# Designs tried in a protein design chat: VHH binders against q93235. Part 25

Target 1, 248 residues: q93235
Amino acid sequence: IFMKTLDPKVPRFYGKGTIIGVNPGVGYQPWLKERPDSTLIKYNLRDQKSYKAYLEQMKTYLTKYDSNATETRECGAGDSNDDLEKNPDALPCRFDLSVFDKGCSEKSDFGYKSGKPCVIISLNRLIGWRPTDYQENSVPEEVKDRYKAGSIAINCRGATNVDQEHIGKVTYMPSNGIDGRYYPYVFTKGYQQPIAMVKFDTIPRNKLVIVECRAYALNIEHDISSRLGMVYFEVMVEDKPVEEKKEL
Below, E stands for the ipSAE of ESMFold2; O stands for the ipSAE of OpenDDE; V2 stands for 0.75 times the mean of E and O plus 0.25 times the DockQ between their complexes.

## First folded at step 15 (VHH; framework vhh_surovatamig_d1)

Design s42 (at its last look DockQ between E and O 0.23; V2 from the best seeds 0.00; counts 0 for: pae E 4.7 > 2)
Fold by OpenDDE, look of step 15:
Order: structure tokens, then sequence, then C-alpha cells
Structure s42 (fold): chain B 248 residues (1-248), chain A 123 residues (1-123)
């Protein structure tokens, strides 16, 4: 287990016994560069300034999908990035951000203003990696209702029993998780990393909630010690009067 | 611009050895972890080995453990893969790859790779 380094060029987590390995890690946004050691998403509903940095981070992150139509292709049902490994001239599939329009878009301030914050979930880019589907009868119970073959299901829970009581209703966008059509990852210009968003619909106010999000595919190992296949972060939505800084 | 140029590939008999080299430019080589990946004919890309920025940590795919050694010379901006006891199944195009921590991420991701060098193991 590689300890957290203060070096921004060194990841906080490594594969189990590997630097990058063959098992994916899970990441999340927003993550603030100005607070590199913090996995806490904390803001006050009554103070727009308190969540501005998170909004900006989300916006900045999503700019990578501002695709030149010449660098990506539209992919319909049945399409995938499979050809990227075989055809150097193949264009990667364009990611559709419209899937987040129901409360997790910029128009909705990614849910922060309304007290239903959205978090981006992603997997690190492993070259050649693609999700392996569960057999129908082998889908884990926690994602069985939302799982779709060809996707990476996401499930977020409270890290502890107390957190699980507090986390409330969670919405996944898309419901099936990360769309597998965008795999495998191949180093190519214009590649768009697929993501999903998690929306906390009924997260309590003025309580810290530790969240564990896991990614589900047959070839994704979950290991708490190495953090493979999962990510932890904390969410605190405050609802407090904004203390007027008495100009001393 | 990041450039990675692999060399050292060729035809070798089973049980033979090859040493691959990768010349890196366009970035601070010593600051980045590096990997070797390969693609066998008709198969997808496969991770082979990686090495930390300092070279103090190395890891391997199981199929090459004990046979392959990844190393680096930061002064020369070079990555190496010593391949011993080569097998037919090691036949592939081998790529040097740069790892990075994606913006806002806590994990390594593959960032860039070279054009590759072909290794053919055949009797």
Amino acid sequence: as target 1 above (248 residues)
Amino acid sequence: EVQLVESGGGLVQPGGSLRLSCAASGFTFSSYAMSWVRQAPGKGLEWVADISSSGDSTTYVDSVKGRFTISRDNAKKSLYLQMNSLRAEDTAVYYCAKLEVEYGSTWYSFDSRGQGTLVTVSS
C-alpha cells in the first residue's frame, strides 16, 4: 500500500502489488487541487461562494468532452471503441453529456445549489482494458436492479452503518453506470473517457457522510485495503446562516 | 510534445533473449512512472510491466515474472525491458507507455505510448 504522497505527480493509490496493474481504480470529481489532501466535499446551501470552487472544478473537468467533431464519431447502439485497437484511423466514440441533464448538468449547478450534489465517477485509464460482463445469474445483488451488460455498474453506500443511514436516496446517471461502449481505452487522439454521475437526492444537512462507491464488472476486483474498484469521499451539505464577517 | 520511440525488437528463437529500449523526450522523464505494454497478433493490448519514476519499484504481469526485467536510466531518458527465456506467446508489438495522474485523479492512467517495436519469437 503506497502511502499518500504530497507529490501531485504521484497517485494516492496504486494497484494491489502493482503501480498501475490490470485492475481499475475508481476516481471521483469534484476534487479540488487547492485541497489535495482533502476528499471532503463540503459546502453551505446558503452560501454560493462555498460551493463555487466545486462548480468550477466540475466545469473544468467536463471541458475535456468539448470534442471537435473531427476527432470523434457518433456511436449508436451496438457501436464501441473495439476498432481502436485494430484500426489506427478509427475515431473514438463521442461521449454524450446529455445523460446528465436531469439535475447533474451545469444548468442545475450540478445539484449543489439545490442541495443534491452530483459526483462524477470514473475509472482510471488502463490500456486495453474493457469491462467483462457478469452472467445474468451472477450479477451482484447490490446492482442487480440497474445492471446492464456492456456497462460498469456503480453503487454508492455509506462507509459505515451510520453513514448508510444518512446517505439517503442516491440516483445514478445513467442508471446502468458507465457505458462500456467507450472501452477499450486506447491511446488515441480524441479519446473520451466515459463517466457516470451519482446524485445525492436526500443527503442530510449538517452531517458528514462518508461515501463508498464501487464499480461493478466481472473483471473489477474490490479490495478495501488497496482501494481497488472503489473510492471513498465525504459529503457535508451544510444549511447554516452565513456569518457576516464583522469587519473588525 | 511527448515522444516515445521503441527499439530492439526482432526475430528470436524460443529461449532467446532481447532487450528493448525506449527513448523518451518532450517531458521530464524522471518525474513519471513508465510501463511496457504489448499487443499480440489478433489480441488486445496487454500490460506487461511498470516502473516507478525513481526506478525503486517494479511490477510485472504474471506471465513474464522471472523472465522480464523493466529498468530505466533517468539520465538518458530511457526505459528498458530485458526479456529472457522468450516464448512463442511473447510474440507481440511492444510499446513504451507513459503513466500520469489524471487531473483530479488519485490513480495512474496511461497517458501516451510509442509506435512500438515488433518482437517475434519463432523457431
Scores: ipSAE 0.763, ipTM 0.885, lowest interface PAE 0.6, mean pLDDT 92
Fold by ESMFold2, look of step 15:
Structure s42 (fold): chain B 248 residues (1-248), chain A 123 residues (1-123)
Amino acid sequence: as target 1 above (248 residues)
Amino acid sequence: EVQLVESGGGLVQPGGSLRLSCAASGFTFSSYAMSWVRQAPGKGLEWVADISSSGDSTTYVDSVKGRFTISRDNAKKSLYLQMNSLRAEDTAVYYCAKLEVEYGSTWYSFDSRGQGTLVTVSS
């Protein structure tokens, strides 16, 4: 049999079947391009060098939101990118990183220095896709307390029963998840992809935790076999003495 | 600076063929997946096809399957779209795009969008 080579730099979950799909893929950061086959986030609290690469990846990723006022507009409650479909001169909504200032910003090393690492959760850009609301009585239990119509809720859990016992308290930023005002996605200059962050407030030390995060909107399908609507990564926050050089 | 230059468009009769080219510079072409996207008169953008960085994996929108073939030559830093059995509904400006990739998501690079090349299919 002949096997086709796989390209590790092209994600396989970019929507059901195509970039123009009806079901977005879910991504996360920090993902290190130097180790593309690894989804492990592992570092030692007592060794700043052990998490420097994750901080650099987060900072580099977030520079895409440095657009100036001439390419974007401020959007308040009730605004959206719907205007772009009807007015070619309209500017896309600006995504404001200040929602992450409470522990998931560069000032706090994105939570890494305090052992409460932050992880960015993103959805694949599907041209023309927008979230569809759950009916009032059909909101999944996992997100019922945080769900807001017009948004995409995020929930992270331990992948196994053991991981669920260990994952601890998770803080979602924003709490309602990804705001729908940044949809639909349009291929235009200045468009800013919305994101959310999750902070692992009480993750244990020296234990590997396998995390599953899912995005929730009526038109996001979840399929474990094909990993639709979800992403997996592993977190291990160590707290052990830094090895010293021995000269004896 | 990333630069993409499309060419090869023109006027063609229904059932005809065209081959589009995209010349790339300013980035390591062989490291990135690429895409063709089109915009018909009075309509929004439509994704047409993508190709992996190695060229071994391709995907097409259903309306062009069996008629269009995306390909690349990494040595020449060039992307191609062979369009056969053209129909009036294929009339559009065609753009090539560099795909930015993350784990589990992708998007078109806004900095690399060229001027496009016009394809008109009419009798």
Scores: ipSAE 0.158, ipTM 0.516, lowest interface PAE 4.7, mean pLDDT 81
ESMFold2 (binder alone), look of step 15: mean pLDDT 79; pTM 0.799

Design s43 (at its last look DockQ between E and O 0.45; V2 from the best seeds 0.00; counts 0 for: pae E 3.1 > 2)
Fold by OpenDDE, look of step 15:
Formats: structure tokens, C-alpha cells, sequence
Structure s43 (fold): chain B 248 residues (1-248), chain A 123 residues (1-123)
């Protein structure tokens, strides 16, 4: 019984055979610190108070990208953070949050209000790690339609057959997944961790859906037992009348 | 401010030994897992070893298993890497690194590292 140490400073998962490991783990947001043992994203569409904490968490998380323009550089399609390993004075690439403007931005309440919640997907920061591209003919089937060399494809599905029936349409932002230009991770001031968002467009109401999201690159191993290369969370979008607590 | 200062690097012959030290300050050292990473000339950064906050768990990259030992003294806020049976391929700048749980995450990430200490293994 791995007593999940309620210590927020201790991770829930470790690398296979290592503490941090050489294979990426996958994380998600929103994760509420006040509920450390819960991987459940649950809210009521009819109750704004019920999803406020998730919105705040998303906002808070994304503040890390409010970097001073002097601490990052604009990177074009051919650019990457490769220079960070060679030049300590090189600036890290600036992450563009505008890629999430189609329903997964703060302006849209990250889709929560509309019942199409967005979830942030990220990889833990491994020093020197960068995604390795699949060969064209070796791209896993589940991501073939969206995969782009230089990116980490994300695919989310129901954890069980029942969940897969319920998960509905899922949109990935960007479609190719996490942009690889922001790799490798090098400890430097202003580094911006690349992320992707997953939008649940047609998730059913009043049903719990267990979601499995996997990250895809040639050098990402998937292991269910160790949770490497994947993350699980639950989503429940309720649509129920808000019971007025009779102030006794 | 988090500070990590490595020391103990130098020139050593193949088969020789070195002990690296890392002095940590600016955070509660005993609360954090730590790692050693290295960068060989012309190569990228490579993870070498890590140790839990209490020191009860240690892990190593395969190439150094049986030769390197990571340890820590929480009272002294120090991390160590004992390197035995050194090989030419161990030549690198070695960095002490602090691990952190990413905000809202359930995984360790590298959070900070020092300026490094050079280890050169040459005949």
C-alpha cells in the first residue's frame, strides 16, 4: 500500500528503476492542491462555484508563461532550444499560448462553462531530454493522423471500454501535440515548458469518465504499471440543479 | 536563492577515483531529492544518479552502476558522488541538480543545477 504521502513535495510516481527516470512522465492540469489525493475533475455546469477552483488553477499554472520578453526569444519553425546546451547566454524559446485560443483560453473559461473542459498535458522536465521522431512508417496508428516530426503527439482515450464509449470527441491543441522546438530542457532562467491541451468536446453529462492520455515519441516508453509516458485522470461534468442550501 | 556549488573535479587516470561534492544552500536541502548529471564534450546532458530526500533510495544510469555511489549528508546540506574505476568515457562536467515536484504535478522535474565541476579521465 504505497501510502501516498500527502506531502505535496513528494511525487506520486517515480521513474522505472529511477527516482526521476530517463523516460518522461506525463502530467495534467488542473490538479487541485487542496485535493492532492484526487485526480478527479468534477464540476456542475449549473454551478459556477463548482468549477472556479479549476479555473483558478489553470490561470495560476499559466502565469509561468508571463515571462519578461527579455528572458525569452521568438522562435520560428526551424528554431529550437538546442542552442541552450551550447551557449549559456542563449535565451529559451518563448511559448505561444495563442494556440489555445480556440476554446481553451482564459477567455473561454478553458471550456468549463460550456461543458467542454480543457486539460493541460505536459511532460516532466528531464535535463537534456528531447523527443526522438518516429520514422514515417513507424508512427503508432492512434496518432498517425496528427503526428508531426519534431513534436510529441498526445492521444487520450477512455481507460476502459465503457469509458471509451463515453469520452466522445476529443480535440488536441495543437493537433500535433507538444511542440518539440522547446526541447531540450536545460536549466536556464526563463525556460518555458511546452504544453498541449486536450479539449473534451462531447463528454457526457452526469457520467464519470476515466481518461488515459499518452505521449508519443520514439523515445517515450509506455508502461501502465509505472505510469510512464501516460497519465490518468477522471472527468465528470454534471448538469444538475443546484440545491439551495436552506440556511437553517 | 537556490545555490548549488560543485567541487572535487580534476584530472585522474583511468581506473582512478574521485569524490565530488555539492554544497547546497537557499532551500531546505533535506526536503528534496537530488541528482548528478554530466555533460561530456560535444555531447548533451546525461543523467547519472539520483537520491531521495532521506537518502534511502539511490538509482544510477547503467554505465556507472557498481562504480559510482551517490550519497548525501542532510546536516551538512551536501551531496556526494563517489566515482571509482573511472573510464575515459566518464570525462565530463558534472553538475549537482535539485529535483522538484512541478507545480500541480505528480512527477519530479529538474529544478536547478550548479555551475559544474570538470572531471577529466585521461592517461
Amino acid sequence: as target 1 above (248 residues)
Amino acid sequence: EVQLVESGGGLVQPGGSLRLSCAASGFTFSDYAMSWVRQAPGKGLEWVADISSSGDRTTYVDSVKGRFTISRDNAKKSLYLQMNSLRAEDTAVYYCAKLEVEYGSTWYSFDSRGQGTLVTVSS
Scores: ipSAE 0.748, ipTM 0.871, lowest interface PAE 0.6, mean pLDDT 92
Fold by ESMFold2, look of step 15:
Formats: sequence, structure tokens, C-alpha cells
Structure s43 (fold): chain B 248 residues (1-248), chain A 123 residues (1-123)
Amino acid sequence: as target 1 above (248 residues)
Amino acid sequence: EVQLVESGGGLVQPGGSLRLSCAASGFTFSDYAMSWVRQAPGKGLEWVADISSSGDRTTYVDSVKGRFTISRDNAKKSLYLQMNSLRAEDTAVYYCAKLEVEYGSTWYSFDSRGQGTLVTVSS
């Protein structure tokens, strides 16, 4: 539900008058650049051509995470990007796509061929922003079972009551969402934006489902009117015969 | 390679004016919205102003409305910030930034920025 603007590359301004420094926006993939005013993910499960463009967009988007041994470092538990602002020689942490190998990788066509499409969720790159943790007793109920301090939890729901009934099982990868150790975002060569993926395991066939995904950290505001802290897209997985004229 | 080079900063008395320039290269300048951001000593980055790729839409942080004007010349691949009625709180390093819309987002993301130009407003 992309609103028309005079320049589609300039978002409409909402909120308190700051666009980049107060509250992150949420983005998703796949979004087809040839249809920039559409947030619809629609394909026919029986027609591979109908989802090929989404696969190509996912692959192209993910090329930024190809190995770069000279511009990134491997980070394990306890490592972080905390020192990037203070140390010009520090290498940013490499983001490892292997967390997505169980159903949201190229090998599985990102879930599209099985009718369980994966969607990437990301936060807009705001210089200097980093997540603030909820207190243990203040974690929103929607993410309480998956929340981990230091992370940005993701929750996706149907936008209307009907969509809520239809959205089905949703798998979050990683379950605790976007790892906050990759923040703050800084302008440095090799920086790799952290992401999460959401897999729609049981989305119904031949029904339009309007999805709302929200990002959760103490310092992410949610406003439905301005779409702060959230993103909307529509999913339509068809399972219909293809009008094929080829004969044997 | 994307290059953004700011210039025009300096020392100015309160109430004075400066005009900042940003020379862009390494990308199709007319395809992208642009921004000015600033960083005061000891503070984080603050967004100042945006301008659409065609130049027909501009937005400003409230503290500079009526005093600053963002503009661009797509033929010269240049971005400008006219700063009038300068105040001590405008003291900062000013950066121009190339913006893009993240796919599916309603908000801009920073893509690249220059190295900045210092503006000092002091009596």
C-alpha cells in the first residue's frame, strides 16, 4: 500500500519533524523496483515464472553479505560493533546468512516454491541509532516469548481481523529478531546491515493477506498513521491451474 | 565511487550568513534525494534538511525553518545550504548525504555522506 508522491524516492514526512535521527523505519524484501508503488507479493505456486522476480530480488539484495575478509571480521558471542565510532581501524562484524539455511535460503527458493515465502525485515540505516533494551517486566506481550536483551524483536500479524485469521504460522529467523550488536550504523566500508527473516509457513492459498510487521526495542515508536516502527505488505499465494497451451 | 565534498564553512558572527556547497560525483545526482545533517561538538548527528531529487520538495527541522534554505543544481551536480540568521547552536560540522528509499519502507536511509565542513558561530 505504497502511497503516491511527486517523487517516490522522497517519503512523506510524518511525526515530529525529523526523518532520519529519531525513529527507524522498517523495510522489507522482496520489493520489485520495476513496480515501485506496489507492496504486493503475489505469485501462483504452480507457475515458477510468477515468482522468479522475487527470487532474483532476494538474491540481489543478499549479495551485500558476500564474504569480505579484508573489510569485516568474524564475530562470536560477546563481540560487537561498539568500537566502530571510536576506532577508525576497527572492522565491522560480518553478518552470516547461515541462520537462514533452514527454509529461507537460495536452496529452498526462499520458501516460494513450497508456498512458505520468506520476507526479509530490516531497519532503515540511521546514523548513530542503536536499540535500547526493554526492562524485563515491560517487554511487549507480542514478543515476550522471543525477546532477548540486545536484540530488536520482530512480530508480524494480519492487519485486519480477517488477515489475523488467515496469516497462519509465522517463523522468525532468528527467533529473537535483529541482533543489536551490529548497531550503531556507521559510515564505514564493509559495514553489514543486520536483518531478520519471517517465513509464512501456513499462509492460505488464493487469499490476499495484509501483513503488518513491527520492530520492537524500547526506543522504537509505533504509529499506525505514519507507519513508524512498522511495515505493511500484502501476500497472495495462488494455487491455480496455469493456462498452458502446450500439448504432448 | 560515490564522492561528496562539502565546502563553505567558516567562522561567523551571530546573525551572519554562510552558504554551504556539496559537490557530488560517482553517481547520477539527479536520481537521488539529498540531505544536510550536522554534528555539534559532543552531540550526535542531527538532521537539518532534505530535498527531493527534482528539487521541488524540501523539508526542514523546526529549529532552522525560515533561516536555512536547501537547494540543488542538478546540471552542476551540486547541493547547497543557505544559512541565514546564524545562532551559536548552529555551530557544527555539516555533512551532505545521499539518500535512498529502502525497498518497501516509507522512510529514507542514509547511503553515503561527505567528510563535512565546519561552521563556527561565535561572537
Scores: ipSAE 0.353, ipTM 0.643, lowest interface PAE 3.1, mean pLDDT 83
ESMFold2 (binder alone), look of step 15: mean pLDDT 80; pTM 0.806

Design s44 (at its last look DockQ between E and O 0.18; V2 from the best seeds 0.00; counts 0 for: pae E 6.9 > 2, placed apart)
Fold by ESMFold2, look of step 15:
Structure s44 (fold): chain B 248 residues (1-248), chain A 123 residues (1-123)
Amino acid sequence: as target 1 above (248 residues)
Amino acid sequence: EVQLVESGGGLVQPGGSLRLSCAASGFTFSDHAMSWVRQAPGKGLEWVADISSSGDRTTYVDSVKGRFTISRDNAKKSLYLQMNSLRAEDTAVYYCAKLETEFGSYWYSFDSRGQGTLVTVSS
């Protein structure tokens, strides 16, 4: 129902005084349980072993979407989970992974093999929370072209000006972010947490890029000091000979 | 080992008041936001209110705004819910819950709850 070890506490990014409540947190995958205090995604394009763990984590994380036909329902445009709060027989909306088939699926190694790694972006589950729409004239500029009412837009940028110069082209899947039909979250066995993916199409080789991703809805507040409404991770895609040894 | 113990429930008339308490142990209480959630007979869990770790921010489900007040005492490691102007639809088992403060996300930790405390609002 929740993952106790999915994202370990790191005092420099989270800690005392963090505001929690109606403001969902933002998480990412892949996050390796073997290195729970690290937010670094680092691998070598020339060494398949170096990214195997990220692929396995992505596959393991996504198994929750396998074969839920009896515990979920199909939802179209305009549907939602509103009935779940008042109707014990209602089924939650099914989340379909096919939106990621354009370069962020297992078929493409989630982009790792091609140096265009995909990262899952999720909102943590707050019981009863649902996104509130921006007024048309108040949509933040960084998501204005991709924003759709009823959705939670995702935007990722370089954390510093240098990182922003390096981050390159980012593809968002879905383009308008996380659809509101999967809200509200209620505590139920069949609930499928909606996600988005971001693909880093032109990330440079052999350079560390610090990425900041934010979720956008009127009722999601952002605070850089407390990391409210955002998540940070680092990406380093190397392109080095496999036999390179520094100590030898 | 996280332990949460709810108390203060009971039978009240419509329009009455109750104060719920939650005693916490087994974690650094002042580092975590806390919540009240409730479960009406035959219904799923409903979020009621949240309070930040310092107590400086509170949020409520719309149906209880202006009637319920969440508060905390970090020195006593205690969480409270003052419930005023009670209605029949407030009848439920009330649970306190710890929010997880994990890197990159947070969530309700329902497995870290007590037995709950029953509130019955009747005629």
Scores: ipSAE 0.015, ipTM 0.362, lowest interface PAE 6.9, mean pLDDT 80
Fold by OpenDDE, look of step 15:
Formats: sequence, structure tokens, C-alpha cells
Structure s44 (fold): chain B 248 residues (1-248), chain A 123 residues (1-123)
Amino acid sequence: as target 1 above (248 residues)
Amino acid sequence: EVQLVESGGGLVQPGGSLRLSCAASGFTFSDHAMSWVRQAPGKGLEWVADISSSGDRTTYVDSVKGRFTISRDNAKKSLYLQMNSLRAEDTAVYYCAKLETEFGSYWYSFDSRGQGTLVTVSS
């Protein structure tokens, strides 16, 4: 259920037939608190001031991964947060932000300066929830090339046919999507929510593009009416002369 | 600091009833939706019920519909779960949980939970 609200403390979406429900919702960053009713990411390539707020929001969001080494553990390929449900003393897996170093890090201004903006994709935190893998032969076609068991694949497309023509090349970091090792979510100090980033490599200038991003796991339902399993936002990268505010 | 303290658990026979309570502190209780979750022995955490900040909306997992009732008293900063017609499969540690919007996100997430209270349904 979509509910528009100007109050940032109240969610805009609810589970189907529930408040939080058992199916994940998909969120994105950057979201500007000063524009709570807007899902538009709009900035001018020629105006650094125009995308500063987005950069700050991205930085602020990612500060949650600044963890003391004592609050998290390093997890290898075979590790997961499964132990968190059984062992209250278990430490959650540390999230590795280095996976975003190829164009979606702070060093690269998250791609905004170069006109290749990055967007963070996440799932809301449902207690006990973890992704269920597709069978090899049941992986949806749109993510078959990138899907890896144990992960949540992400796919972004234009919301309409026109948008799909405009969205251009999209890069996913990591390519497989959100790493499932960080599931299940258990309330514990130091828990790090896994995320993925989507980079718009060839998004056109001076055009509004409506983007639909879907998350893919066997136990993720996609429902347009309730917005479960997906998120919409708009991207507009302008390339225009900066109008000098005539100091009246 | 957010504190959630559950109480009311115990041993009950099948078909019996229990009322769980959760005392909340450390945040504006009336501004937050709340949930009950449970963990049965040897199983993972399961969502049970949730209630809106005002209490005007309640939802339940299918297995407890018609048997459980979630309610709240914002003046007392308390969350409740009335459990009727209890079954063996309802045996679990029950937790109250605080819901929160993440960085102004459009969705609720579980933000905090209590230490839990044990409910044992056995003949």
C-alpha cells in the first residue's frame, strides 16, 4: 500500500495486508530529507552545488558501516549470519564497501560528478528473513546472467517503454546483487545491512528517466500495487549552463 | 536508550490463554509502530503481529489470526498480545519489537527488540 506522507518518520509503503509484513520492500539512496515527498534525483553536471546534497546523503548513509572491529567479524565465502539466531554472542558479518570502488565510492563522488550516478539499493530489515535461492532452471530471465545462489539479484529498468529506451547501460555492484551472507537479519549490536549499488553509465542528459528496480529471490514477491520487491525513483542528469543569480 | 521489556509468559495448557505485555522506554512510543515476533525452539525468528502507532491498524500472521490480538496503550507506553486458544506450536520466546523508518526510508524496518518472554504450551 502506497501512502504519501510528508513525515519522514512514517513509511510510504506497507506490506501487502500488513504493516511491515513478511515480504521485503526495496529502498534506495540517496533520499533527501529536505524533500521527503520527492523521489527525484536531479542535478546539473555543470553545477557542483546541485549534487552536493546527494553526496552528503550518500556519505551519511554509509557511515553506519563504520564499525569497530570488535562489533563485527570478517566473513569468508562460506560464512553467514546464521549463527546470530543461535548464538547471542555471535558477531555479525562485516560489510565490505570496497565492492563499490569502481565508480561508486566517495572517491568518485558516487559517479555524480562524471554523470554516472550511483544509487544504493537495499531491503528493509525483516527479522529472521533471508533470501531463498532459485533453482537453476527457475531463475528469472532478466537476472539469469548475473544471478548467484546465495544472493539477491537486482535488476533496474525503465518504468515505461520510453524510460527503457533512455535508461541506457546499467552496472550492478556487485554484479550478483546483494550478498546473502549478511542474512538473516537479527537485532544485534553491530549488524550491517547488506546493500548493492546501481550505476547509470549512459543515462541521457536533460531527460527524466523513471527507474524501476526489482529485487530477485524465490521468496521475494513482486507486486506493483503494493510496491513489494521493487522501488521506483526518477533520475535526471542535466547538462545546462548555470544561471548566475543576478544579485538583486 | 531504547528499552523493551516483555512479561507475561509462562506455562499454559493447550486451549489456554495468556496475555503478554511489553513496557517501552527510551523513545517516543506513540510515534512508532510495534510488532510481536517469536522464536520457537530450533526455529528461526517469525513475525507474529504488528500494530500502527495509533493502534488503528493491526495485522497478523495467518497461523494466529482469530486467536491473537495485538493492542497498545500509548499513555502507558505498553504493547500487549492477547493469546487465546493456544496451541503447542505457539511455544516460543516472544519478543516485542520497535519498528523504524531507516534514514527516512519509505518502509518500516525492525529496529529493536526486548529480551523476550517464554511461552510454553504443553499438556
Scores: ipSAE 0.780, ipTM 0.887, lowest interface PAE 0.6, mean pLDDT 93
ESMFold2 (binder alone), look of step 15: mean pLDDT 80; pTM 0.813

Design s45 (at its last look DockQ between E and O 0.45; V2 from the best seeds 0.00; counts 0 for: pae E 4.5 > 2)
Fold by ESMFold2, look of step 15:
Structure s45 (fold): chain B 248 residues (1-248), chain A 123 residues (1-123)
Amino acid sequence: as target 1 above (248 residues)
Amino acid sequence: EVQLVESGGGLVQPGGSLRLSCAASGFTFSSHAMSWVRQAPGKGLEWVADISSSGDSTTYVDSVKGRFTISRDNAKKSLYLQMNSLRAEDTAVYYCAKLEVEYGSFWYSFDSRGQGTLVTVSS
């Protein structure tokens, strides 16, 4: 019997070099710390209380992106965090949440109210890691239409054939995935971990869908057994009448 | 507030030994894996070693295997790095780092570090 899915006693044994491993893992939100053993996102459209915890988790997670002019700087398209490794006075690039305003922000309940839930996709924070570009002829087919050099593309699909039949339309925000300007990750106050979101626009009601999301850069390996470069979670959007208690 | 305070750095001759310590506070030390990382002058950060929360599992970068030993004392909330057979290329600021497991990946991410302690290996 497995009491916890997280075990801080286990160091990583994969990867080598200047960081713990050279291949980032992929995480997701919302993950409820009250149910740490579960990767299930399940709620009933007719019961706002059933998804309130997911909304609160998303809001809490995103508070780390609240602006602080003294701890971050604005970064343009040609900018990056390269100076952070060598300069203690350098400020990390500010991550701008406005890219999520079209359906994956608090204003839209992160899509939960409309049955189009958004899920945050992130890479674990490895010191000094940065994405390496695919050559144009080597971009994997799953992301070829959305890939941009300098970024990490995200793709989500159903884990099995039946899940792929059910997963429906997925919107990626940003469409190119995670911009590389926020790399490398370093130990600096104010560092803002870059993220992407995926919105499940047409996920069916009352069906469990197992989702596999992968991150794509030349230096991200995908290993199913160790979960490198990918993450799994389940989504169940119910649309059922709320049960009433009968008085006896 | 998480606090990590490194100590034990200094000047040492090639072939010598040095023991670094890290005093931890502000979190449940025995529940977290810990790491040593270093930064040589003008170079990027380099991971040196990890230790599991219990101390039973350790991992090292190849350049220090057989020379460095990471250890911890959970009762004293302390992390250590025993450095033997020191070389000029080991000269760096050494940082103690607290690790977190990011959910869904089961892999550690660096969460916070101390201010560092300087190790200089010079003939």
Scores: ipSAE 0.224, ipTM 0.568, lowest interface PAE 4.5, mean pLDDT 82
Fold by OpenDDE, look of step 15:
Structure s45 (fold): chain B 248 residues (1-248), chain A 123 residues (1-123)
Amino acid sequence: as target 1 above (248 residues)
Amino acid sequence: EVQLVESGGGLVQPGGSLRLSCAASGFTFSSHAMSWVRQAPGKGLEWVADISSSGDSTTYVDSVKGRFTISRDNAKKSLYLQMNSLRAEDTAVYYCAKLEVEYGSFWYSFDSRGQGTLVTVSS
């Protein structure tokens, strides 16, 4: 059984006919390095030790936003990273993590302790790529209520009908998805990759839920076979007594 | 520190050829997929071609297919772009770029690039 040691340095997915492609892929956190073959987020509500690794991973991931104020600029409404392509001295927009304060911050243990786990959604960094807006009348139905021009809407569903029945209420932070102001991606010091978080508010206990999250922009293709524009992961929030290790 | 240094750019007539080189250092070159990207005057950055770490797989943007060839020499830690049948629209600063997989992404991302080399195609 050649366990293909999934080299963490090798991508699982490739673009259609390309190595990196021109269409974005979707990633998620937390992903545990110690379990590279697993896309399962599983923990027990009654066991803090069981979700500690996820918390640490989330914290570690978010440290990349601890940028020196000198390496980024504050971007208000109407600002974007467009200048990065034209001006090598331009500073990238600073990402505001406060958008996650309602249940998806470190202060709230990213919702894990309360049984409402948060997951980070991101797009891979394609140089020069930026989201293209839908026309108002062309916004996909599944994101129509939350979509905002200039953003990448995120929608997460159960992968199967059963999963869809189980996934429960999902909250998106921000509601509009990933803020497009942080695009295009340009390799520059201090660049901050925009992200969104998905919070599972009513995910059932002791059930495995397969989740499909899709990113929505006009120039994002969705393809199940290649996994373009989407990501799959599993969530299982257990509520079980912690078995005392019988000290043999 | 990751360093990518492009060379080989210059002025060429339409229909001409150029070979770009990229010297890589500061990382395990043979373990990383690489790309060429370009930026035409007044336009945004555009992906041109990529190559797997081993060199066994290559892909191209449609506009350069059949004209450009990406290759690498892992022993020399070098990336190349052979450009044939050059057109005016190929005028751009060409950048060598390092690809990396971020944990949890499972996709390649552009991780680093060089300062670029200017290619001007003009009669």
Scores: ipSAE 0.822, ipTM 0.910, lowest interface PAE 0.5, mean pLDDT 93
ESMFold2 (binder alone), look of step 15: mean pLDDT 80; pTM 0.799

